# VH-VL binders against Uncharacterized protein y4mC: the designs that were tried, part 2

Target 1, 209 residues: Uncharacterized protein y4mC, of Sinorhizobium fredii (p55562)
Amino acid sequence: EDLSSQQQWPGTPLSRVEALAVLQTLNANLLSNASATLTLDRWCEAHRLAPPGSKIVAKHVQGHDKPANVHIRKLLHVGPNEPIVYRHVRLACGDRILSEADNWYVPARLTAEMNEVLNTTDISFGRAVRSLNFTRTNLTARLLWSPLPEGWDMSAELPVSSSGPLIPPPFLLEHHAVLKLQDGTPFSAVVESYTNNVLDFPAPLLYPQ
Short names: E, the ipSAE of ESMFold2; O, the ipSAE of OpenDDE; V2, 0.75 times the mean of E and O plus 0.25 times the DockQ between their complexes.

## First folded at step 1 (VH-VL)

Design g09 (framework fv_mogamulizumab; at its last look DockQ between E and O 0.02; V2 from the best seeds 0.00; counts 0 for: pae O 12.7 > 2, placed apart)
Fold by ESMFold2-Fast, scan of step 1:
Structure g09 (fold): chain C 209 residues (1-209), chain A 124 residues (1-124), chain B 112 residues (1-112)
Amino acid sequence: as target 1 above (209 residues)
Amino acid sequence: EVQLVESGGDLVQPGRSLRLSCAASGFTFSDYYMSWVRQAPGKGLEWVATISGSGSYTYYPDSVKGRFTISRDNAKNSLYLQMNSLRVEDTALYYCARETITYEYGDTYYFDYWGQGTLVTVSS
Amino acid sequence: DVLMTQSPLSLPVTPGEPASISCRSSQSLLHSNGYNYLEWYLQKPGQSPQLLIYEVSNRFSGVPDRFSGSGSGTDFTLKISRVEAEDVGVYYCMQALQTPLTFGQGTKVEIK
């Protein structure tokens, strides 16, 4: 049974190395694949995070408007008064939310039809803008938490613990990216965060039964 | 686990209307885009209509646009296809299919589960 | 609309022999994100269609490993390494890049 929220990783040095390796494997897979949903589908199935046959479900969350800050506006090459629209999406496998994504886009860089369906329906962003044939530029891929200290492989002092479990925070990984039109003009800035549910499975075993 | 059961197919005359239903079970219906796909006797598959999870986005090919309306009742786990101004060319087995939508950017989708179909015959 | 063309339309196969089905699109199915939006469906006699492969080469849950998909751009192939009696039916490719969604004409696989 691998669906329990009680999957706590030991705080031993080996378990910490395993947790970091697992997180970096997810990080690498997310960066090397164009679809986070397909990566998470495979992750969910491989680690049995939900009953067999479960698929990632994307939900567009309404009700909260998160204004674009100065950094987002700089990424989008827009002035302080350019209209920007905010979207929030959750990716879940069964009852577990694996990702939360923020998207700020410049409606003036989309067609009138795209803006109309995005404003009046629950169409997914990618579906609405697919015909732009855009490219994605990854900017940062940051661990929000690490079981080992920075530079652990370069003589940093390592924690010595074999009694306390690892207690990861709600979000473990954060990716920043910009979507660009074919001429290189940015039109969407995205921040994709990955929850501690991505580690909600037993630590890898050293020895098989 | 996942089940889709279509009903409502019948023999109707050209110019008449007919309403198809699809009863869904075994999953959270409101989380999924749903589609209708038809198959004329002895012919291939043709996509007919798609509706988003909330029902606020719908899309149709030109062959049925303005004549067919896809809708859903999430409280009843039911999908509908209202077919008006029926033509002989609309004669087909109509399938209800569940669609999985991938991520916010670069979306794609596929039909992972299909119902058994309901036959619509349009003839005089 | 994107036209999907399959060949052959009829494919009689001896049990245990390999089978290969071609699918060509009138326009590239490759998005700038690197994905080709191409799927394969199987319709067994008297049954509803079922998903075999999505995004060119990814087998759907429960699909045997004797099925494999390949291709890019406008040319795609579905291969069955060793055809079994239960594999008889009509195979359809579908493009999911552009609306309207379009299917190929279907390839009927039969046991000789």
Scores: ipSAE 0.465, ipTM 0.778, lowest interface PAE 3.0, mean pLDDT 87
Fold by ESMFold2, look of step 2:
Structure g09 (fold): chain C 209 residues (1-209), chain A 124 residues (1-124), chain B 112 residues (1-112)
Amino acid sequence: as target 1 above (209 residues)
Amino acid sequence: EVQLVESGGDLVQPGRSLRLSCAASGFTFSDYYMSWVRQAPGKGLEWVATISGSGSYTYYPDSVKGRFTISRDNAKNSLYLQMNSLRVEDTALYYCARETITYEYGDTYYFDYWGQGTLVTVSS
Amino acid sequence: DVLMTQSPLSLPVTPGEPASISCRSSQSLLHSNGYNYLEWYLQKPGQSPQLLIYEVSNRFSGVPDRFSGSGSGTDFTLKISRVEAEDVGVYYCMQALQTPLTFGQGTKVEIK
């Protein structure tokens, strides 16, 4: 009733099972679809996270660049001095930011024309590099938050009900991927982090009140 | 409700110029790429121009490149097409269309909302 | 440029019967990400185009389930399982893989 505007999930074992099932449903949808944008469009519509007809909008974030660390440089097969460019976007549906994407790419592996438009315009990365006909290799897909303990489905003791609602952390799911040229050369490393706004809807009503 | 309303179509002689306008409402205009698509009388659809949300990226087919300029004024929620050196083959109904935005992998982009069109006739 | 060829160009139909429209591209629309960049639009008489199908088979919001799309690579099909009077108009396929974006010539669907 009065919980519909708050979108809080109860701190019960049932709600934790439901939260895990919903979150893993999103995870599976993201992994089975190369387009996070399209997956989030469908998710937003299905869960009424914004007015009907709302689409995912990319909002570029500037001023707080994250340098490529040693791990990113190893994924890209580059040394410590290779120039790397960072891009940061937020994907929003209506007023809700559903994900943040960090992208490190190697300009030397793009055409001069691609680098020109990426450096001088707000062209989306995917649109700019589409003609490379690149592939994506998913490296990891991690739950940053698990509503249930490891082993919950066999031997682990389920959590007892808490007095308050579930408190998901700011980010729930993280995917790491590398984009490769047709010859297998990596040119972009991507970290996609999904916010707790992806659960900003009422818990499923699986049993009568 | 998303609305797109074109204006500025007219009858003009070859070699002249026109500027088309498209008034947008019902969405955050600056967040979306916008395009012009035209349809010659009795013919099919032809893409004419695309502009990014801020206006910093523009793209044209060879048939109009150098003659047409797409622009936008995000404060007025308005899209424009400046058409110079008009030719008889530019005679068409010109539609304003909104695109979905892609980020990674060149996700599908398509024209989800269209205006009613404004007619440009180029005739001597 | 990617050439899009539709067949038939004219399709008279009887209400309640199925209809099928073919679209062929001059080169593959399949990107290595697994997507075929192919959309379908309908332009009803006297109206602006409207989106029906994106990425081959996904119905746009509000499109009836009697519309379905299929295909991959260079060959694509739009099907209407039971044609209704409001389905008349010109159907266009469009490729969105490469600029310039290009449309098929259109298929005019009419009730007999």
Scores: ipSAE 0.487, ipTM 0.794, lowest interface PAE 2.2, mean pLDDT 87
Fold by OpenDDE, look of step 2:
Structure g09 (fold): chain C 209 residues (1-209), chain A 124 residues (1-124), chain B 112 residues (1-112)
Amino acid sequence: as target 1 above (209 residues)
Amino acid sequence: EVQLVESGGDLVQPGRSLRLSCAASGFTFSDYYMSWVRQAPGKGLEWVATISGSGSYTYYPDSVKGRFTISRDNAKNSLYLQMNSLRVEDTALYYCARETITYEYGDTYYFDYWGQGTLVTVSS
Amino acid sequence: DVLMTQSPLSLPVTPGEPASISCRSSQSLLHSNGYNYLEWYLQKPGQSPQLLIYEVSNRFSGVPDRFSGSGSGTDFTLKISRVEAEDVGVYYCMQALQTPLTFGQGTKVEIK
């Protein structure tokens, strides 16, 4: 990925606070909605990360296989011989990859049509199974990068202004979740990693700085 | 060859803390759930804690919940058990054990490999 | 918690004779997925436990065919068709249906 095209946030205390606030807003939105794809659609539009009218596009990453471990099988309430399909997908907003996801699902708990489209297209999982009216149970959510040190809101000292911009790592958020049918039956387990492209817009202007 | 080697067992007084370690080798450590199981002298087996491959998920019985913390360092192929507020009834040989499945045939195993154990004695 | 009860607790056996150990659970170990999550372990004298049987009747790698497991729901049995000297030790059943994982009391198998 070409990092030269990314927006740079100033290395100031204010900018760090803004970055944290923005990330936590995204985090909260992702945790409060059933579909990460739809949440990112709104995020993309709101921050103009792509041309108007753009939607999140799922890209199935080929050549990756992660067999479901015992924990995944337990989460999905299946035995050792129940077929589980793995998908590694990237969610793109225009030219920006906003998320990478590991997805394990039970094909026997989907419709034949859903399985067909998942096997033959790059449709996002959330869109493919939308008609199930599924619920999302969040298992874990982690902030992988904090612009501010732990305890900054209490006794910790804030970083001084730097001459350079903020340098976020490649991934900023990680979520683990299970998707369930209306009757509570789990049918998918997901690990989502959100990239630093979610911040690829101009830093908010707050005066005075 | 899969190997699990526990360490850190000691004699301590009630209320004190102790940290156990388990060094793993012979397999991709991060791909496996790991557990601690203990055995009081002359008694049976008791499950103590389990942790997922990434460390994101941990499980405890009520007997140790809030006092013990299982953790891992995948870069060091190491499993840990932090034991706080130790009690006399925590006296036991503590085993490190691996949980696994065989993807080729769909088999599931909870404790397919065990260490030799490390002895923790809590006494006044 | 699921209570696991083994019987007998002590089992003296003559070499060459068969042995049978019972394990009962306080609730069914049959999952909705159709599998029973019951395991058997052997702890030989002075050694660490080792896995013998998983999911009621599947022998772990390297386990001799003289060992067999059976049962469903709440009643399970481990059988040794012909006991050998190397089979001496304490046998434990364990349920893996739900946390907390729980073991039986153990059955001590010894040579008469």
Scores: ipSAE 0.000, ipTM 0.518, lowest interface PAE 12.7, mean pLDDT 90
ESMFold2 (binder alone), look of step 2: mean pLDDT 91; pTM 0.931

Design g10 (framework fv_mogamulizumab)
Fold by ESMFold2-Fast, scan of step 1:
Structure g10 (fold): chain C 209 residues (1-209), chain A 123 residues (1-123), chain B 112 residues (1-112)
Amino acid sequence: as target 1 above (209 residues)
Amino acid sequence: EVQLVESGGDLVQPGRSLRLSCAASGFTFSSYAMSWVRQAPGKGLEWVATISGSGGSTYYPDSVKGRFTISRDNAKNSLYLQMNSLRVEDTALYYCARAPYYYRSGSYWFDPWGQGTLVTVSS
Amino acid sequence: DVLMTQSPLSLPVTPGEPASISCRSSQSLLHSNGYNYLEWYLQKPGQSPQLLIYKVSNRFSGVPDRFSGSGSGTDFTLKISRVEAEDVGVYYCMQALQTPRTFGQGTKVEIK
């Protein structure tokens, strides 16, 4: 019976290559698209992380108030007294949290309707501001974990097949980015971390069943 | 031992409402999605509703969408199906079934099933 | 909706002989992750359905090895190598790829 509490990827060389390829596919999709929320909508559906039709739901985390520091204000092209709003959210697909994100945005650069929705509902930031047709400038992107050793593609030996299942840490990816209006004006700075739930599905089957 | 026990089935008039219950024991109820599957007398199986472990997501076929509501009380290990605007074609034995998340098994299977509770919609 | 069609609908079998049930889907059940989301259930007379096989060919816990599943895409088969009296009942295939989940119409296996 396959009723373990977490889907585990085998520690075989093939499974490790598959896990890295999948993780890097998510990484590339997140880096090449303006909205993490919309990317995760597709990821959740494609990998069946929740029943068909599930959408990402944002959950606001109370008690996490991080005022914008000088660095964030510089990224947003605002003076020390310009208002900046902070929000911390968890993005969930079904019952599983896929991402935790910090967001600092300049409310004067959003519509009044967008500000009202962000203040009164649990809508995700990317969904609320979608009509801005914004672009994303990625500042940093980091894998927090890899199933394969550094230099594996340059003659490093792959792990022996019987190492046991892969045990990813709680967070696998971390991105820092600035979101910009179509005229290039920055309006949001984000720090986005992605949980090990993004890999919580069976290892891809490369052989006929 | 994992057990699911349904109750609430009755003879009701068309247009009326009925609420079914399913009592779960022998497993961590909140960790599993739960479903209702029905079987009309002498006919095959038809999926009716599924609810996620937390209760945050629900799924229905068009035949019951808007009329039936699946819900759960994890503190009481209980699953419910609220059936409104009942039709003669809703007559069936209604089964409660445990459904693990499809990512855990590579499938969205049903095991175990309860014994079923009979709902008859007739004038 | 994905239509599931079983054949035959009635299958009388002599005890100890093999039995084979076909299940066809109106659409491919192959997900991009490489798995076919096809399951088999058995409903014995007067009893609730029970899971036999998931993901085409994986026997559920406690299911005897005389049961085996095969197939891919739109064409699937359940085989019983040697039918026992306890195997009498209605067999259903089910697709778990698309919403709504849909079952075949059932195949009644009975002893001759």
Scores: ipSAE 0.000, ipTM 0.472, lowest interface PAE 15.5, mean pLDDT 84

Design g11 (framework fv_mogamulizumab)
Fold by ESMFold2-Fast, scan of step 1:
Structure g11 (fold): chain C 209 residues (1-209), chain A 123 residues (1-123), chain B 112 residues (1-112)
Amino acid sequence: as target 1 above (209 residues)
Amino acid sequence: EVQLVESGGDLVQPGRSLRLSCAASGFTFSSYSMSWVRQAPGKGLEWVATISSSGSYIYYPDSVKGRFTISRDNAKNSLYLQMNSLRVEDTALYYCARKYSGYDWGYYYMDVWGQGTLVTVSS
Amino acid sequence: DVLMTQSPLSLPVTPGEPASISCRSSQSLLHRNGYNYLEWYLQKPGQSPQLLIYLGSNRASGVPDRFSGSGSGTDFTLKISRVEAEDVGVYYCMQALQTPYTFGQGTKVEIK
């Protein structure tokens, strides 16, 4: 079974516009900030997805391994013998998994302390490497689902009012990016998918009752 | 230990339906695209379906399109193949395989395969 | 659909001798990113298929260095430098450039 949202948005045209606006706001915030983790910290707090004070925790999955291929090594500017560490993490706020992420990084480009905390704690990658003051180069960004049809703002008919709720799929957007040190040296390649839990709050009301 | 275990294969009559399951363990199932590949007795390999890690992208060859439906339940680490309107030529050993989902949307390879489950479509 | 054609279909080989299998695609498998989306799989008797080579020439984890893949575009070759008894089975090439993904018809390697 797909991951389901516990809160459903109405299938009305207004709700669909609201859902798209909210989703694109998250998308824009993620693309404009170097750290997905810090963006999700703010998102979780703002939308009360977990108890007050909750911070994103990386649930590091044991036994999962995706070796770095030649494309990843090219993105990271490393030779064939340079060690690359793979991490698969679920980024959670409280009990809600907001993101599934693949991360390939070059440990030689991190500090020894950063490597130790990444190997021994449930710290998120972005938080662990925050002091590198890294930049993010976005390679792809894709909405995996849209509440409105393509071209809705140009010529497509809006969906008629629906009595049923919106049923977002388990993942709503996916980003591919390279994280770079201040001198432009890449140190991490990431594939980040965001779950329908990012919309798991009541639809906003934009008109007075 | 990374494992894929298929089940659900049976002897069925033409026109009937059958649902196959694949149970994944030892890796984060939700991070990989998954495929079904079949092999008719004494014949070669034929790709049947692929589903992306999120479940949002699904691909079929024309031979099964409209009859077979691939789906996944990431919470249960399970992959499914719903087979409708079965034909004698669907008789095969059905393999579940883990597909590497590349960084650039590329699907590179099937690195882990299950043992297969036999589907026989006969009167 | 991309047609994948293998030759030979049957390859008896003496242990310790080299073996070579050819795979031809009806369309170029070379993507603009510089990679050939061609894979090689081995199915040993009574076993599930296993990955040998991906992206044309990259050896999969655990695959002995006696296996090598070469070629670009439409013509590809899998070479076994010194065939061992454990290498018997059916070898398949596969293109992963576009759907539907297609396999070659298979090459059966057996010991003389």
Scores: ipSAE 0.000, ipTM 0.429, lowest interface PAE 17.6, mean pLDDT 83

Design g12 (framework fv_mogamulizumab)
Fold by ESMFold2-Fast, scan of step 1:
Structure g12 (fold): chain C 209 residues (1-209), chain A 123 residues (1-123), chain B 112 residues (1-112)
Amino acid sequence: as target 1 above (209 residues)
Amino acid sequence: EVQLVESGGDLVQPGRSLRLSCAASGFTFSSYAMSWVRQAPGKGLEWVATISGSGSYTYYPDSVKGRFTISRDNAKNSLYLQMNSLRVEDTALYYCARSYWSGYYTPNWFDPWGQGTLVTVSS
Amino acid sequence: DVLMTQSPLSLPVTPGEPASISCRSSQSLLHSNGYNYLEWYLQKPGQSPQLLIYLGSNRASGVPDRFSGSGSGTDFTLKISRVEAEDVGVYYCMQALQTPLTFGQGTKVEIK
């Protein structure tokens, strides 16, 4: 098939440290920037995941209508009967899906033009609502996988041997956030997950001999 | 159809600076990484610099790092190499070359090549 | 840096006969994705180099079937099944696995 999708990092201690450093660099950049799309544009270019100059494209997935639960409604400051639109989007760089995002938004808090664009195109959510000049509140940021054990930098013992390659699971990072209007009113709740394709490049060679 | 035309090569004294240009046509310039590869008279090929399609990332071997700067102007479909603190050993024919890739497959690092522009560094 | 070593340095060939050029790398060029990041280039006299082979064994567009690349890891071979007069020139292998990108010293193929 596509041999690049089966790319593997070595399971050596150095490779594990490199993988964790790379993951945390992505995590920090995503948390410190308002735009995940811009961060992923830079990530894709830096690691040559797609042709040079490629931009992230959003692919709207309409197969799963995931209704907002009571927790999401509480985050959005809406009652049980307020209309909420669910949107599932995959962010791709070239043929690689780098992120899958769930988005629940309150259409009454967007303009009619924004709702029309979101309903009829595959535009990214952030681009469609850019003129709202919104702020982002990060609620949680979680590593779904780590190449090194918890507490490795304190007192946890590293594996005596690291045989075989690293096999990252499908998703490596998950962020939960709420987007707010300038007056502090929430209008969107997002769950953003990042795929193992973010590590789909050769492990850095720091010590060639 | 696809063409790369280099210019700017000249005879220059050691320690001086020189800027090379490469004009590209026949393809979407911003979608491709671009590279400079040199060849000293009667010698083999040596990679000099590569720049990403966006211009955000540049790569150099240690022999030119800190002295040479690769850049591009995607609006003008042009690639540049600014060469500072030139040394006699920088004497070579300098080629502009395109690199293409699809993300899933490794790039063809150098295809096509321009005809080259000669840089001679001597007193 | 990955050192690329070619042999022979000079290869006189009778037209119609086969030719073989070896390329050895100081480090493995086989990536975990299964590809060997090795390319072959030909520079005809007075001309710019041209790509012949990429990813170890794939022929570039317009390259005749008589050219083939093989090998894995650190040892690679470029074969020409029947050398023609237009195949004269200097052949270079190159590794693209890591920076700096490095070339072999070249093999000059000439007609006897």
Scores: ipSAE 0.000, ipTM 0.422, lowest interface PAE 17.6, mean pLDDT 83

Design g13 (framework fv_mogamulizumab)
Fold by ESMFold2-Fast, scan of step 1:
Structure g13 (fold): chain C 209 residues (1-209), chain A 127 residues (1-127), chain B 112 residues (1-112)
Amino acid sequence: as target 1 above (209 residues)
Amino acid sequence: EVQLVESGGDLVQPGRSLRLSCAASGFTFSSYAMSWVRQAPGKGLEWVATISGSGGSTYYPDSVKGRFTISRDNAKNSLYLQMNSLRVEDTALYYCAREGYDFWSGYSTYYYYMDVWGQGTLVTVSS
Amino acid sequence: DVLMTQSPLSLPVTPGEPASISCRSSQSLLHSNGYNYLEWYLQKPGQSPQLLIYLGSNRASGVPDRFSGSGSGTDFTLKISRVEAEDVGVYYCMQALQTPLTFGQGTKVEIK
């Protein structure tokens, strides 16, 4: 991903701690809420990643068909012949793509209206199924990048004070989760990756004196 | 229910051949890479061979390369290991294992982790 | 070949106490895609090996939360927060970054 127009964070110890704190705040908010789309709506607005009033727009990506494997079918509590629909979507705030997500869902566990909207529009999955009042079970949550070394809070040596700017890779976070109906029945398995655009705002100004 | 069942282990003389089989059930066999892993009595695990889902690619360590051949019959959901020129050091319990995979947003990768193992079949090479 | 070295080789543990096993690789297991191709397996007495952890830190299906994997590059750790009787067995790390696939020599966990 092209970083030429992004805000670069300094590589100082303070900036690295700030970047990790911000990234973990996003991580915690995503893990604590059932809808990634709604979490990203708030994130985009709070950090001014797009013009005022912008909302997350989901773009359904065609040509990336990934069939549900046995692992996905097991997560969804479905047999080998149960229909499963795959969606690949990019969640964008203004001109910035914040997330790329793979979603496998069981259309028989949605309403006919929900299936119609998902088939005919670029609505985000979370918005389309909001009225199910679903819950999220997180299976894995991992940082794909960290501004500080592992063990930094224990015994690992910290970077030198005057290091160069942070250069995040294209993706920073990756989550695997299962979405469940109110009765506990799973209906969607998701793999959600979050781009370096989630940090595309000026580093917070903190004065530690 | 995902299962792997090995067979074909036997007592054989050095220099002879033996063919092991592994019967797979409960999953789409052709979609998974498959491996053989052995364990000599009282020793650790040693990887022996891997074959891609289509059978188009095979991989071996130098210790068995040229002597062992991994193959599969996707129509029969079966995996095989043809062992030629057997040596005393080939004595081991031979496991059949399935490689797992995950699809990650923005990436297409196979992870060579072995998520399902059979019970093993014992091969003893003795003079 | 990538050499995998485990320590300790023998780990007697009091039930309910934590346990930690280290695994070092002779070469970095970090791929350009950002993942560490390191796995942990448990072989209980008389049983086949079972997958515990893949890609360094991901728990396999059915593996209790008390198991966790961490590390990157050449230094990896498997932790058991509270060892139970059913955790007795030999633990192996394995690298899957390149062929030949190689296992560590194993760590035998026993109850004191």
Scores: ipSAE 0.000, ipTM 0.408, lowest interface PAE 17.3, mean pLDDT 83

Design g14 (framework fv_mogamulizumab)
Fold by ESMFold2-Fast, scan of step 1:
Structure g14 (fold): chain C 209 residues (1-209), chain A 126 residues (1-126), chain B 112 residues (1-112)
Amino acid sequence: as target 1 above (209 residues)
Amino acid sequence: EVQLVESGGDLVQPGRSLRLSCAASGFTFSDYAMSWVRQAPGKGLEWVATISGSGGSTYYPDSVKGRFTISRDNAKNSLYLQMNSLRVEDTALYYCARDKYYYGSGRYWNYGMDVWGQGTLVTVSS
Amino acid sequence: DVLMTQSPLSLPVTPGEPASISCRSSQSLLHSNGYNYLEWYLQKPGQSPQLLIYLGSNRASGVPDRFSGSGSGTDFTLKISRVEAEDVGVYYCMQALQTPYTFGQGTKVEIK
């Protein structure tokens, strides 16, 4: 057998349940923690997605600026003339892009040192602003893909035989959130999408029923 | 057919530099991390360097860190090892090996060095 | 660094008989994901190394089923159920859990 296919998840019922459980575990961890970057650091290490000691690096995507619209400004509690910085970043663990994120933040609500680091290095946003001890308000969270059909736990018909390996689409999860200072002041609005690389490890070893 | 062919090995004096090359064919080169492994005459295997598929990450043991630089040119399907400040103990047959497979979709990973070249001999002697 | 120790270092075998090689690591190679990051390689005389086993017990593509890997944590074994002439060479274990990646000293298998 070709070693390159060893991490592809089988389409068996057990593998589908395992994949969904793993995906929902990531989803829950992301929703319950203020920093997606730090959650992905732990995920990358736990599942060996990159060599040991690898940390999430923000690869800044250059190109068209996406100015904050009226809705984003309302989320950030800022007027139409308040400066807002937009960043589009790919969060990578080694060679694996785990997330693509849009981030609109209010530089006046960060320290001068934080702004300098964000402007001059490849540091991830969550890592750069960690000392703010911020909180996260989740606005939306949705699965973009599921290995089992909707309603599978409520009598939806399941495939009776394996249909071959699971072929996840490029993005599996999407979250919209606002990051807030300890006093409740919002300072960042984010749209975070998570790639199929988050499942790029061998299916868990479980004994069959 | 999947192949790796090393070149650039030579007899050099201590303190000098040498660049090794590895030509890859028969597979999508950019999908794989690549490694250099050396073997001194009559001795065992020693890992020398690894580079990620994109070239963004490189790894070395302390014995060569700061002296050796691994690099790649994905457009040319080529891997390189730049060796500076060579020492007598760097004398070895240097192998190019295909390491961990990474595909852009994230679906596949090969956990071993499954393809090796023939090796190129580096002799550091006065 | 993780030290890899093999035994025996020399193993003469009668054709058709089984052979067993031990590999011990100075620290556990079992990751929290449940896999042991241990590999086995064979170098036949005058040839480049070839991969036999990855993740402790998984046989590489094209490797005959007479080869098997077992063990967990710090103690690993490579077994050849019936040694053939083509199996002569030096066998190496390697840990891939953390950099620097390290090999054992090698076990030379030869026919009596």
Scores: ipSAE 0.000, ipTM 0.468, lowest interface PAE 14.9, mean pLDDT 84

